# Ledger of designs, part 221: VH-VL binders against q0atu2

Target 1, 119 residues: q0atu2
Amino acid sequence: MLDKKARIRTSREYRNVFEKGKRLSGRFLIIYYVENALDNNRFGFITNKKIGMAVIRNRIKRQLRAIVREYQGQVKNKHDIVLVARAGIGKSSFEGMEKDYIAIMKKAGLFARNANKID
Short names: E, the ipSAE of ESMFold2; O, the ipSAE of OpenDDE; V2, 0.75 times the mean of E and O plus 0.25 times the DockQ between their complexes.

## First folded at step 11 (VH-VL)

Design j12 (framework fv_recibokibart; at its last look DockQ between E and O 0.87; V2 from the best seeds 0.84)
Fold by ESMFold2-Fast, scan of step 11:
Structure j12 (fold): chain C 119 residues (1-119), chain A 123 residues (1-123), chain B 108 residues (1-108)
Amino acid sequence: as target 1 above (119 residues)
Amino acid sequence: QVQLVQSGAEVKKPGASVKVSCKASGYTFTEYWMHWAKQAPGQGLEWIGEINPDYGDTNYAQKFQGRVTMTRDTSISTAYMELSRLRSDDTAVYYCARDTGSLFFPTGHFDYWGQGTLVTVSS
Amino acid sequence: QIVLTQSPGTLSLSPGERATLSCRASQSVSSSYLHWYQQKPGQAPRLWIYDASSRATGIPDRFSGSGSGTDFTLTISRLEPEDFATYYCQQYESDPYTFGQGTKLEIK
């Protein structure tokens, strides 16, 4: 669902976010984030087999991408952000994941007061 | 007992496409980056690109951008590299290789390699 | 892109001698992102030294890697017959990831 421009696509960039990023933990999600030198935000995702069976993991992956896309305009520009799903996320509702995402992004200071707008 | 097994040799005409497969076994396929490299006859190694097997995101060297497509099928733990609009200088052995680290902690060095697939482009 | 230049292109030596293989980068590469592979004819490359100086599993202690910044070296203290092969350095500092052109170590 996220455009190519909005995704972290290289292994080296994932490594960079892990090494240099700030880390904040929520109930179901951990985020790692760094400021980038680009014109836009980029998102990466890490899920693990410990979350559950393939049908559960695929649902979580779809829902995380949907949540990130929905709130994309509210994220302060010029950041690389990796979302790491915690083991308990498999038992969460969509609303639970969404609430956790909003809470952690606000705590990180990554949500703008006003949504970023395109021209 | 980690193993990467590639598809067999292929002979193609200029302008055709070739799709090479790399079947992984002995580990969780979706938890390690997969890379592809080219080695022309008598020449050195050249990195082509990489794929995140879990989410399917890809990154290609600029030289191959527009002609290479990397995909995977998680149900059979298999990665694919398709090269289109083949030229004579695409004649090479193509390798798949696994990053030693995890998806979020990749190392950029490759502990396991496929045996290689010879692709010959000849008229 | 970062260009890795290996020298010499071919190194002709006898068993028992010391081998020194050079890899020079066009810009700085962290030691954590400089790696070496050994390749024999008809075979896939094999990881040999990673993070500039760490030997991969099973690699004899006569092999050592060193260097930082733009200059890296692979040293073989006393050549054995099985060591004659082509050695490639590789960087992971910057996309696209690149290999050197290789140094062929051959019997004199």
Scores: ipSAE 0.861, ipTM 0.924, lowest interface PAE 0.5, mean pLDDT 92
Fold by OpenDDE, look of step 12:
Structure j12 (fold): chain C 119 residues (1-119), chain A 123 residues (1-123), chain B 108 residues (1-108)
Amino acid sequence: as target 1 above (119 residues)
Amino acid sequence: QVQLVQSGAEVKKPGASVKVSCKASGYTFTEYWMHWAKQAPGQGLEWIGEINPDYGDTNYAQKFQGRVTMTRDTSISTAYMELSRLRSDDTAVYYCARDTGSLFFPTGHFDYWGQGTLVTVSS
Amino acid sequence: QIVLTQSPGTLSLSPGERATLSCRASQSVSSSYLHWYQQKPGQAPRLWIYDASSRATGIPDRFSGSGSGTDFTLTISRLEPEDFATYYCQQYESDPYTFGQGTKLEIK
């Protein structure tokens, strides 16, 4: 689990990202991202019934958190980032999901220049 | 039809704890923020806090920090509010209420409310 | 926190009259974050007006909301017997969520 400090935890924080953030769509994920006034990044996650049954959603949530945690140290600071799972993600492998995350984050320019494990 | 059904009235002694439940139906429980409000007898409404039912993240009003705990059981679409170290001024009707908007885009207003739970704190 | 002050505390009117309820914020609140609720004795609050001027589902058109900045108003053009209740304004411009103390609309 991500530390509390690294999570978007309030309704207001989510709304802020939605209203002011930029949107990019990947194959399995949509990300909304906006600069924050902090020294750290915060991540939020959205999964809905379009993904599938509760067991699938729970798996996806767990996997997304794992992916974010794995690469969080390589993401540019001072960003609030919300990951929205797309309907097709339920049929994706972990590797496929990870690949999509990396691709979309690269496209967004959110990885640091010296980031590794992203090629 | 969206419904929020709360647990029954409680009578507690000072220093005790109370846990109120709010069972949601008619919608996807994990896709809406759940809020709790307090209304003392003859008084207005007071916001207690909110919970993200999907991830369990909570945000409490400062007045209740350290005494309130909001949780949820997604398997039964039920939210819980526990208030500890009860005192006489905790006597009130407590409401759960759903945010009208989705988790990602909450509206900040509440379209569905529970019927309320009376909590009486007396020696 | 943003304090919402409603006035008057009690408003005594007769059916058929016009009612004007005020909600003043201690600081500016965007219209998207100012809302009104109706509550009758022994019942839970009910969303009435949202986004300062939008009527919730099933709310008669005799109800209207207006205002901006720090001053908001709920107006009932012609009071019906079922309109007598307590009305609360609520904001989410900033944390925490706050309510006004309410205006009790009672029958004269």
Scores: ipSAE 0.880, ipTM 0.946, lowest interface PAE 0.6, mean pLDDT 95
Fold by ESMFold2, look of step 12:
Formats: structure tokens, sequence, C-alpha cells
Structure j12 (fold): chain C 119 residues (1-119), chain A 123 residues (1-123), chain B 108 residues (1-108)
């Protein structure tokens, strides 16, 4: 779903976002983000077993990737962005996660000028 | 009690493939990067690549790109490294090793290593 | 990629002597990304020094790491018989994460 170029794929790349990135928390998600030297954005995802059982974790992974793909065209380029699932995310709806994502991305100033129309 | 237990020694012919397993225990397998390294007889260590065992993303050294495949089975906490189209210079001990840090804050140093798997490519 | 060159290739010393092992990087490496391993024949490598100067758990204080930028050193102040092994430096500054070729510390 997300192209290889749009994914954070190496351990060193994750470390860089953790070390240099800004952090913002939402209800279900935390984002870390930092400018990169590329022409594009890259997204990473962190989930752990405390979210729930494997079925729940796999659902969360799929839903987060779908949300990111839906809005990726409105994200300002040249950013590495890591989404960290909070422990309570397993009880969220897709719509709840989506709203949370939009809110924290707006707060971070990561949506492009036209993204002001996203609710 | 962290342990990485690798599959046994293999003897292969040129042109064959080998798949080495690395069974993890004593920690949450999906929360730490796994690495693989090669050591030819009497030689130093060479990094082959890494896998994020949660999402399955891989990153290989360019020297091995196209012949190596790293996978995992999270239901049995096992990582795999498969090397295809074997040749004599693939004869080596292959190690799995775990990053000391978490997926999001890896340290880049390896605190636990498997015992190594000797792969011999002969004739 | 970053090449790590260790010197000497082989170091022959007696117990009680001081050993100095060098690791030179082809590009600058942050101290947080330079690590050392010990390996004895027939065994897996063992993490020895991390972040250039921090000893791993259980490593004796006769081992010290130092250096920055492109030049790093592992020093053993007074050699014990168990210290004779091969030592590797490793970098995590950039992909691929390379090792030096090793220094074999052998008993004279």
Amino acid sequence: as target 1 above (119 residues)
Amino acid sequence: QVQLVQSGAEVKKPGASVKVSCKASGYTFTEYWMHWAKQAPGQGLEWIGEINPDYGDTNYAQKFQGRVTMTRDTSISTAYMELSRLRSDDTAVYYCARDTGSLFFPTGHFDYWGQGTLVTVSS
Amino acid sequence: QIVLTQSPGTLSLSPGERATLSCRASQSVSSSYLHWYQQKPGQAPRLWIYDASSRATGIPDRFSGSGSGTDFTLTISRLEPEDFATYYCQQYESDPYTFGQGTKLEIK
C-alpha cells in the first residue's frame, strides 16, 4: 500500500527520527517528525504487544497504513514521520484514529496549504 | 535469559540455496531489530542485513542484494536468512544478532548473538 | 560506505603488558555509533565496548575505549590470559553497518 520510497525501512532511519524529531501526542497516536534530505515523505509505524492480541495489532497496523495513504498527498514533503500507537488505540474506531491523525498533523503544521480543508 | 538458537550446519552444492533459522526466546521478538552477519573461515565479520520483525521490512548490504532474503515467523519467534545461488565464497559461519535497543530507538550494537551456523559450499 | 581499518592486524604480547588497538574510520563516526566486540575461536562475538568508551556489562575496568571522529582506540592496561582474542570495531553511523577487519591479540 505505501510505496517502499514512502516508508522508513532501516533501523538507523528510525533512530534518526527518535533522536532529532519533534513529538506530538494525540488521543490514540503519538507522532515524531523531522525534516529529511529527500524530495518525498517517509512514514514509519510503531506498535507493541500491550495494544492487544495479534488480531487487534494487525487490524491497527492495517488501519494506520490506510489512514496515512489517504492523506499522504496533503502532507508537506521532505519529512520523516513515525506514528506510535498508544496503548488504548485497540478500542478506537477507524474514524476515531482518522480524526486523531488529522488533529495532530494539523497541530504539527505538516499539512500543505490546501490541507486546511481537512476535517 | 535471552537466547538466539540457530539451525544446524549445512553442506550445499554450488547453485543451491540455504535457509538458516534463528529462534529467539526470553524477550518480545517483535520489539527489537534482528541482524545477520557473515564470517568466512579465518576472516572478519561482515554485516548482511537487518529485518524489522514486527512489520517485516528488510534492508540488505548491497553486496548481498538480489541473493539474500530475510523473513520471520512471529508465531514461533523465528527469523530466517536465505541465501540463493550459492558459490564457494559463501562458505562461512552465519550469525543472527539482536540490537540492544527497541525498534524506535535502536542502539546499533548487538548484545545477543546466535551460536552461528556453518554453511559449507563444496564442489 | 564507511571503512573501518584496524591496526595492527596481529599484536603479540605477554600477560601483564599494555595493549593498544586502533580503529580508523574513512569518515567521521559519532562516538555513540562506534562499538567494539571480542571474539574467541569457535565462539560468537561478544559486545565489549559501546558508544566508543562505555564497557558492556561484566567487562573489567582494565579495558577502556577512547577516541572520536575518525580515530578510536581500545586499551587494555594490563593483559590477563583471558584477554587474548580478536577484537572488532563496528560503526552504526551509516548503512551498511560495517566492521573493521579485526586485530588478533595473541600470546607471545
Scores: ipSAE 0.792, ipTM 0.910, lowest interface PAE 0.7, mean pLDDT 92
ESMFold2 (binder alone), look of step 12: mean pLDDT 93; pTM 0.940

Design j13 (framework fv_recibokibart)
Fold by ESMFold2-Fast, scan of step 11:
Structure j13 (fold): chain C 119 residues (1-119), chain A 123 residues (1-123), chain B 108 residues (1-108)
Amino acid sequence: as target 1 above (119 residues)
Amino acid sequence: QVQLVQSGAEVKKPGASVKVSCKASGYTFTEYWMHWAKQAPGQGLEWIGEINPDYGDTNYAQKFQGRVTMTRDTSISTAYMELSRLRSDDTAVYYCARDTGSLFWPTGHFDYWGQGTLVTVSS
Amino acid sequence: QIVLTQSPGTLSLSPGERATLSCRASQSVSSSYLHWYQQKPGQAPRLWIYDASSRATGIPDRFSGSGSGTDFTLTISRLEPEDFATYYCQQYESDPYTFGQGTKLEIK
């Protein structure tokens, strides 16, 4: 689970990311992101009922949090990032979501150059 | 029909805790932020905090930080607000209220409110 | 925190008259983040005007909201008996979200 300091916790901050942020679409995920003035990155998540039944949505929520946590050390600069799950994500594999996340973060320029998973 | 139904009135001693419930029906509970507000006798409204019912993230007004805890149970579409270390000035009607906008587009205005729960703190 | 000051605190008028209720913010508030509620004794508040000027569903057109920056106004063009209530403004510009102290509209 992400440290509470690494999560977007207020509705107004979600609204700020959606209003002022850049948008980039992947296969299963959309990210909205904006630079913040803090000393750390923060992540938010949106998974709606269009994805499928509660059991599927709960699986997706757990897997997305795990992916973000695993790669958080590679995210550069100070950003607020909201991940929005697309309707088709319910049929994806964990590996498929992970690859999509990496691809969109790289395309957005949010992964640090020469970053490694272990450091 | 969207409804928010709150638990009944409570009488507590100073130093005790109170937990107020707010049961939602008529909409998808996990897709709207839930807010809580306080209204002391003869006074105006005071915002306490908010909860994302999908992921469980919370945000509290600094004045209540350390004494308030907001939780939810998605299986029964119910939000909870627990206030600890009660003082006489916590005597108030407490309201839950739904953000009009979705989690994707929160609006910060509240279209549906619970009926209110009177909490009386007296010695 | 942003403080919202409503004036007057109590407004005594008769049915048929025009009411003008003021809400002033200690800092600038976007029109998209200023809202108004009506509350009658023993009842929960009701969303009345949102985004400074948009009437909530079912609210009569005699009610209008206006303003920007730090100065916002709720106007009732011709008071009906059912309009006598307390009105609260609220901001969502900055955490913590705050309400004004209310203007009580009472029958003269």
Scores: ipSAE 0.819, ipTM 0.907, lowest interface PAE 0.6, mean pLDDT 92

Design j14 (framework fv_recibokibart)
Fold by ESMFold2-Fast, scan of step 11:
Structure j14 (fold): chain C 119 residues (1-119), chain A 123 residues (1-123), chain B 108 residues (1-108)
Amino acid sequence: as target 1 above (119 residues)
Amino acid sequence: QVQLVQSGAEVKKPGASVKVSCKASGYTFTEYWMHWAKQAPGQGLEWIGEINPDYGDTNYAQKFQGRVTMTRDTSISTAYMELSRLRSDDTAVYYCARDTGSLFYPDSHFDYWGQGTLVTVSS
Amino acid sequence: QIVLTQSPGTLSLSPGERATLSCRASQSVSSSYLHWYQQKPGQAPRLWIYDASSRATGIPDRFSGSGSGTDFTLTISRLEPEDFATYYCQQYESDPYTFGQGTKLEIK
């Protein structure tokens, strides 16, 4: 699924995104995001018990990773982004989560407008 | 009550692998980072690595990269540390420890520790 | 990696005396990311001071932590018999997270 290099893997990096990042809330998701000093984007995920039973939480985790991976090429490079699932996400469809993700990323200015890369 | 209970002492031959377990109870296992540390006989503490128990992402100190693997089983709230290609200087007590803060806001200090697992590597 | 150097390696004192334990970092460490642990023989380490100066729950007020930047100190104003142990500093400023080599506080 999501490449290891594209994931936030350290506790200190999660804390850095929380402390220094900008926050933007959607219907089902909150994102925290900050520019990094790397040549690629990294994603982290926060999913808590308030979302529901293990079956529901595992579905949400799988679907969020799939959405992030699908739209990876549209994200402006050099950002660390943490997606925090809101309690209501358990009631959402895949399409609903996808729509919310796209809306939040566009509002944050993190989606590249052009299909082709430009300098 | 928060508890971290580790597996019992192991005696291994050089070249073998050892897998130490750390069973958590009294809190939501998937909401706190788990760390592992090594302490050789008469020596100080050495950080080995950490695992995000919710998503399974790991981060290891360079010295152990390639020989250590950290995993977890969320269904039984248990973390594992496997060390391969054992040599005599891997003889040590190995500790698991929980970060005080949450996954997104770790506090950076370790409030709960396992009792330690002695691993002896001898021919 | 950030190297934490503790000094002295062994400190031999008597009950009632003042102890000063040093932890020096090879690079600047924010006070919020420097912590101290106490360890007695046969036991797991125990959180003692966090965020450079905050005492963990149950730790006597004779213990104090101070410092910033690269120089941090753990002070015990009046040693009690139960204070003789090894003390480790730890940093979380930079990955990999590291401990100092420890200061063993032993009875004279």
Scores: ipSAE 0.792, ipTM 0.893, lowest interface PAE 0.8, mean pLDDT 91

Design j15 (framework fv_recibokibart; at its last look DockQ between E and O 0.05; V2 from the best seeds 0.00; counts 0 for: pae O 5.6 > 2, placed apart)
Fold by ESMFold2, look of step 12:
Structure j15 (fold): chain C 119 residues (1-119), chain A 123 residues (1-123), chain B 108 residues (1-108)
Amino acid sequence: as target 1 above (119 residues)
Amino acid sequence: QVQLVQSGAEVKKPGASVKVSCKASGYTFTEYWMHWAKQAPGQGLEWIGEINPDYGDTNYAQKFQGRVTMTRDTSISTAYMELSRLRSDDTAVYYCARDTGSLFYPEGHFDYWGQGTLVTVSS
Amino acid sequence: QIVLTQSPGTLSLSPGERATLSCRASQSVSSSYLHWYQQKPGQAPRLWIYDASSRATGIPDRFSGSGSGTDFTLTISRLEPEDFATYYCQQYESDPYTFGQGTKLEIK
């Protein structure tokens, strides 16, 4: 899972992203993102009971952390990013969440462009 | 409707550990930050730290870093604070308190408090 | 860390009088992050004023908060017997989220 340095861990840090961040919605996820003053990225997660019962919520939590961990090296540095699970996410597959995350992060301009790809 | 009920008073010897519980009812436990504070006899309030009860992330005041551990059990809506290597100046009432706001928009003030747990460290 | 210094430490007044309690911060604190609590002996603190000047639910309008930056004030326009307690200010500007040492408002 993500280590402490790559996590938004405090209540004050979450509030900052809510107050100052840009918002972008996908099918299963909403992201909020804001530039930080660090040399690294930090990720936060918001899930609630509307997603489903505990088994479903725990699955979603694990899968979102895994997706973020897999792609964190492609994210432009110096951002605090909060992923908010939408109510319908409990019915998505891992690959459905993954595709939604990739699409949203590209649309937000948060992925660093690969050396082999020019838009 | 909201209640925070803490475990009873404890007497400990120096060097021991203590674990205080805080059982929440009347609201969705995992949707609000939980804080802990210390009040030594005749003294003011001191913030110890906070826990996100959904994901378990914690943040401690530097003074307590290395001696405090905050945990929770979401199945019984209970937060815990453990303080290790106790010394005489750890004698205090310990409170849990709920942040008024949500996990993503915490208000930073505390609308409901537990009744407090007296921990006495005596040689 | 941000240190909150309250003055006076003890304020001795009679019912019917006006009380003024000061809270001074070592660094600037946004008004949305400065809060006040009341505490009576043997009880937990109670949220009293939040965001520097907003009264919590059920708090009488004789209580008012004001101030900004580093200087904040809690005023009680006409003291009632139930108002004699200790009052704490608290900041949420940065961790650790500190409290002032308190002002004890006691009956003369």
Scores: ipSAE 0.798, ipTM 0.910, lowest interface PAE 0.7, mean pLDDT 92
Fold by ESMFold2-Fast, scan of step 11:
Structure j15 (fold): chain C 119 residues (1-119), chain A 123 residues (1-123), chain B 108 residues (1-108)
Amino acid sequence: as target 1 above (119 residues)
Amino acid sequence: QVQLVQSGAEVKKPGASVKVSCKASGYTFTEYWMHWAKQAPGQGLEWIGEINPDYGDTNYAQKFQGRVTMTRDTSISTAYMELSRLRSDDTAVYYCARDTGSLFYPEGHFDYWGQGTLVTVSS
Amino acid sequence: QIVLTQSPGTLSLSPGERATLSCRASQSVSSSYLHWYQQKPGQAPRLWIYDASSRATGIPDRFSGSGSGTDFTLTISRLEPEDFATYYCQQYESDPYTFGQGTKLEIK
């Protein structure tokens, strides 16, 4: 679970990200993102029933939170970011979701550091 | 049909806690924000807070911060509001209400309301 | 927080008359975030007008909403007996979301 301060917690703030944010689509994820006036990043998640049954949706929710938490230190500061799970995400592996997340965050210019391990 | 059904009236002593339930039916519980509001006898409406039923994130009006806790149980499509350290001015009808829009595009107005739960705080 | 002030507090009129209810915000509120509810004694509030001017489903066309910025109005062109109730405005511009104190529409 992410720290309370790293979460988008209000309905109005979700609405703000939808309306004012930039949109970038990956294979399994869509991100909406906007710069905030805070000193930290905040993340929100949207996982609807189109993805599949409750057992699949619960797995996706757990894995998305874990991926975001693992890479939160790489994300360029002062952004509100909402991750929207696409219907096809139910068929993805953890590694597939992780790769998609890294790719879209890099393409959006949101990574301040290289998320890949040094060789 | 969409319906929100709240738990019955409660009588509590000052200092006690009360937990009001709101059972949703007729829609996908996890896809709409749930709000709670208070109405003291003969007075107007006051917004208490909101909960994202899918991820469980909450947001409370500062006046109630530290005394209110909102939770939900997705397996039974039920939202809860617990108010602690009750005072006489907590005597009110408490309502749950659904945001008309979706989690990512909330409308900020409330299309369906529970019937209300009267909480009386008396010594 | 945004304070919504409704006026008058009580409006006494007869069926057939026009009613004009005001809601003034302490700071600017986008029309998309100003809504009105009707409440009768012993009942939950009911969404009446949303986005300042849109009638909710089933609301008669004698009801209209207007306004922008800090000044909003709910108008009932020709009062029917069932229209006598308390009306509340509500804003969603800024957290915490707030309601006005209400205008009670009563029979003269």
Scores: ipSAE 0.870, ipTM 0.930, lowest interface PAE 0.5, mean pLDDT 93
Fold by OpenDDE, look of step 12:
Structure j15 (fold): chain C 119 residues (1-119), chain A 123 residues (1-123), chain B 108 residues (1-108)
Amino acid sequence: as target 1 above (119 residues)
Amino acid sequence: QVQLVQSGAEVKKPGASVKVSCKASGYTFTEYWMHWAKQAPGQGLEWIGEINPDYGDTNYAQKFQGRVTMTRDTSISTAYMELSRLRSDDTAVYYCARDTGSLFYPEGHFDYWGQGTLVTVSS
Amino acid sequence: QIVLTQSPGTLSLSPGERATLSCRASQSVSSSYLHWYQQKPGQAPRLWIYDASSRATGIPDRFSGSGSGTDFTLTISRLEPEDFATYYCQQYESDPYTFGQGTKLEIK
């Protein structure tokens, strides 16, 4: 699990990202990102009921947290980043989800271009 | 330029299987999901399913689950849709279509379509 | 699933007239997930409007898309002969992808 300091936790924090941040869509994920005044990155996760039952939503959330944790050291600092799961993500593979995350983060300029999947 | 070229028309008997191909060119095949749609004569469009050409994972409409199989050969940038246990109401033009909902486009619409493949199921 | 209902089923108009095509969703659809396609007889569908209001490459200015929530509209300000075709709306707010039944725009 991500450290508490690395998590967006309040509705106000989420709202700030949505209102002031940039939006970029991938196949399975939509990311909202904005610079923060901190020395660390914070991540938020949104899985709505359209994805499926609670058990599915929780699974997806766990998977996304795992992915974010794995690559957190390669993300540019001082950003609040919210990951919104898109419809159909519940049926996606973990590898596909991971690849989508990497690609969208690269496109956003938040992930190093030379960053590769860690096997 | 982006092109999707599908295989030729097929005539099948009920109970048989048909496999339609869609060869992609002009872009990186593995970077875009590929969709398939059905259009019965004089009818509208119906979504069949999608495939991730990179990893091969698929999602099918419930109506076609158990009868449809989508695959791909990345070495020749070709997607396949196989429909089994064919019946008369499977008679239709089948289209492949590229999804923009990839890394390059924020929207998930179908920007390029194959020319369609007519599949006729008759006894 | 989200059902898209298009109206009217058939629209008969003359060149130069204004055309208004409706697409109603059974539940709310984000603009980013509502798209329009044009299809002519014997041809494959072609992307026309995406994200509810964005024209695809090469689509004339006389075409416009609008709407939000459950009600979306495709408008043709001044019909040209080449505009007569069938138009389909499509959504991906949630699985599965679904199309409207189409509106056939025919010449009067």
Scores: ipSAE 0.018, ipTM 0.672, lowest interface PAE 5.6, mean pLDDT 90
ESMFold2 (binder alone), look of step 12: mean pLDDT 93; pTM 0.944

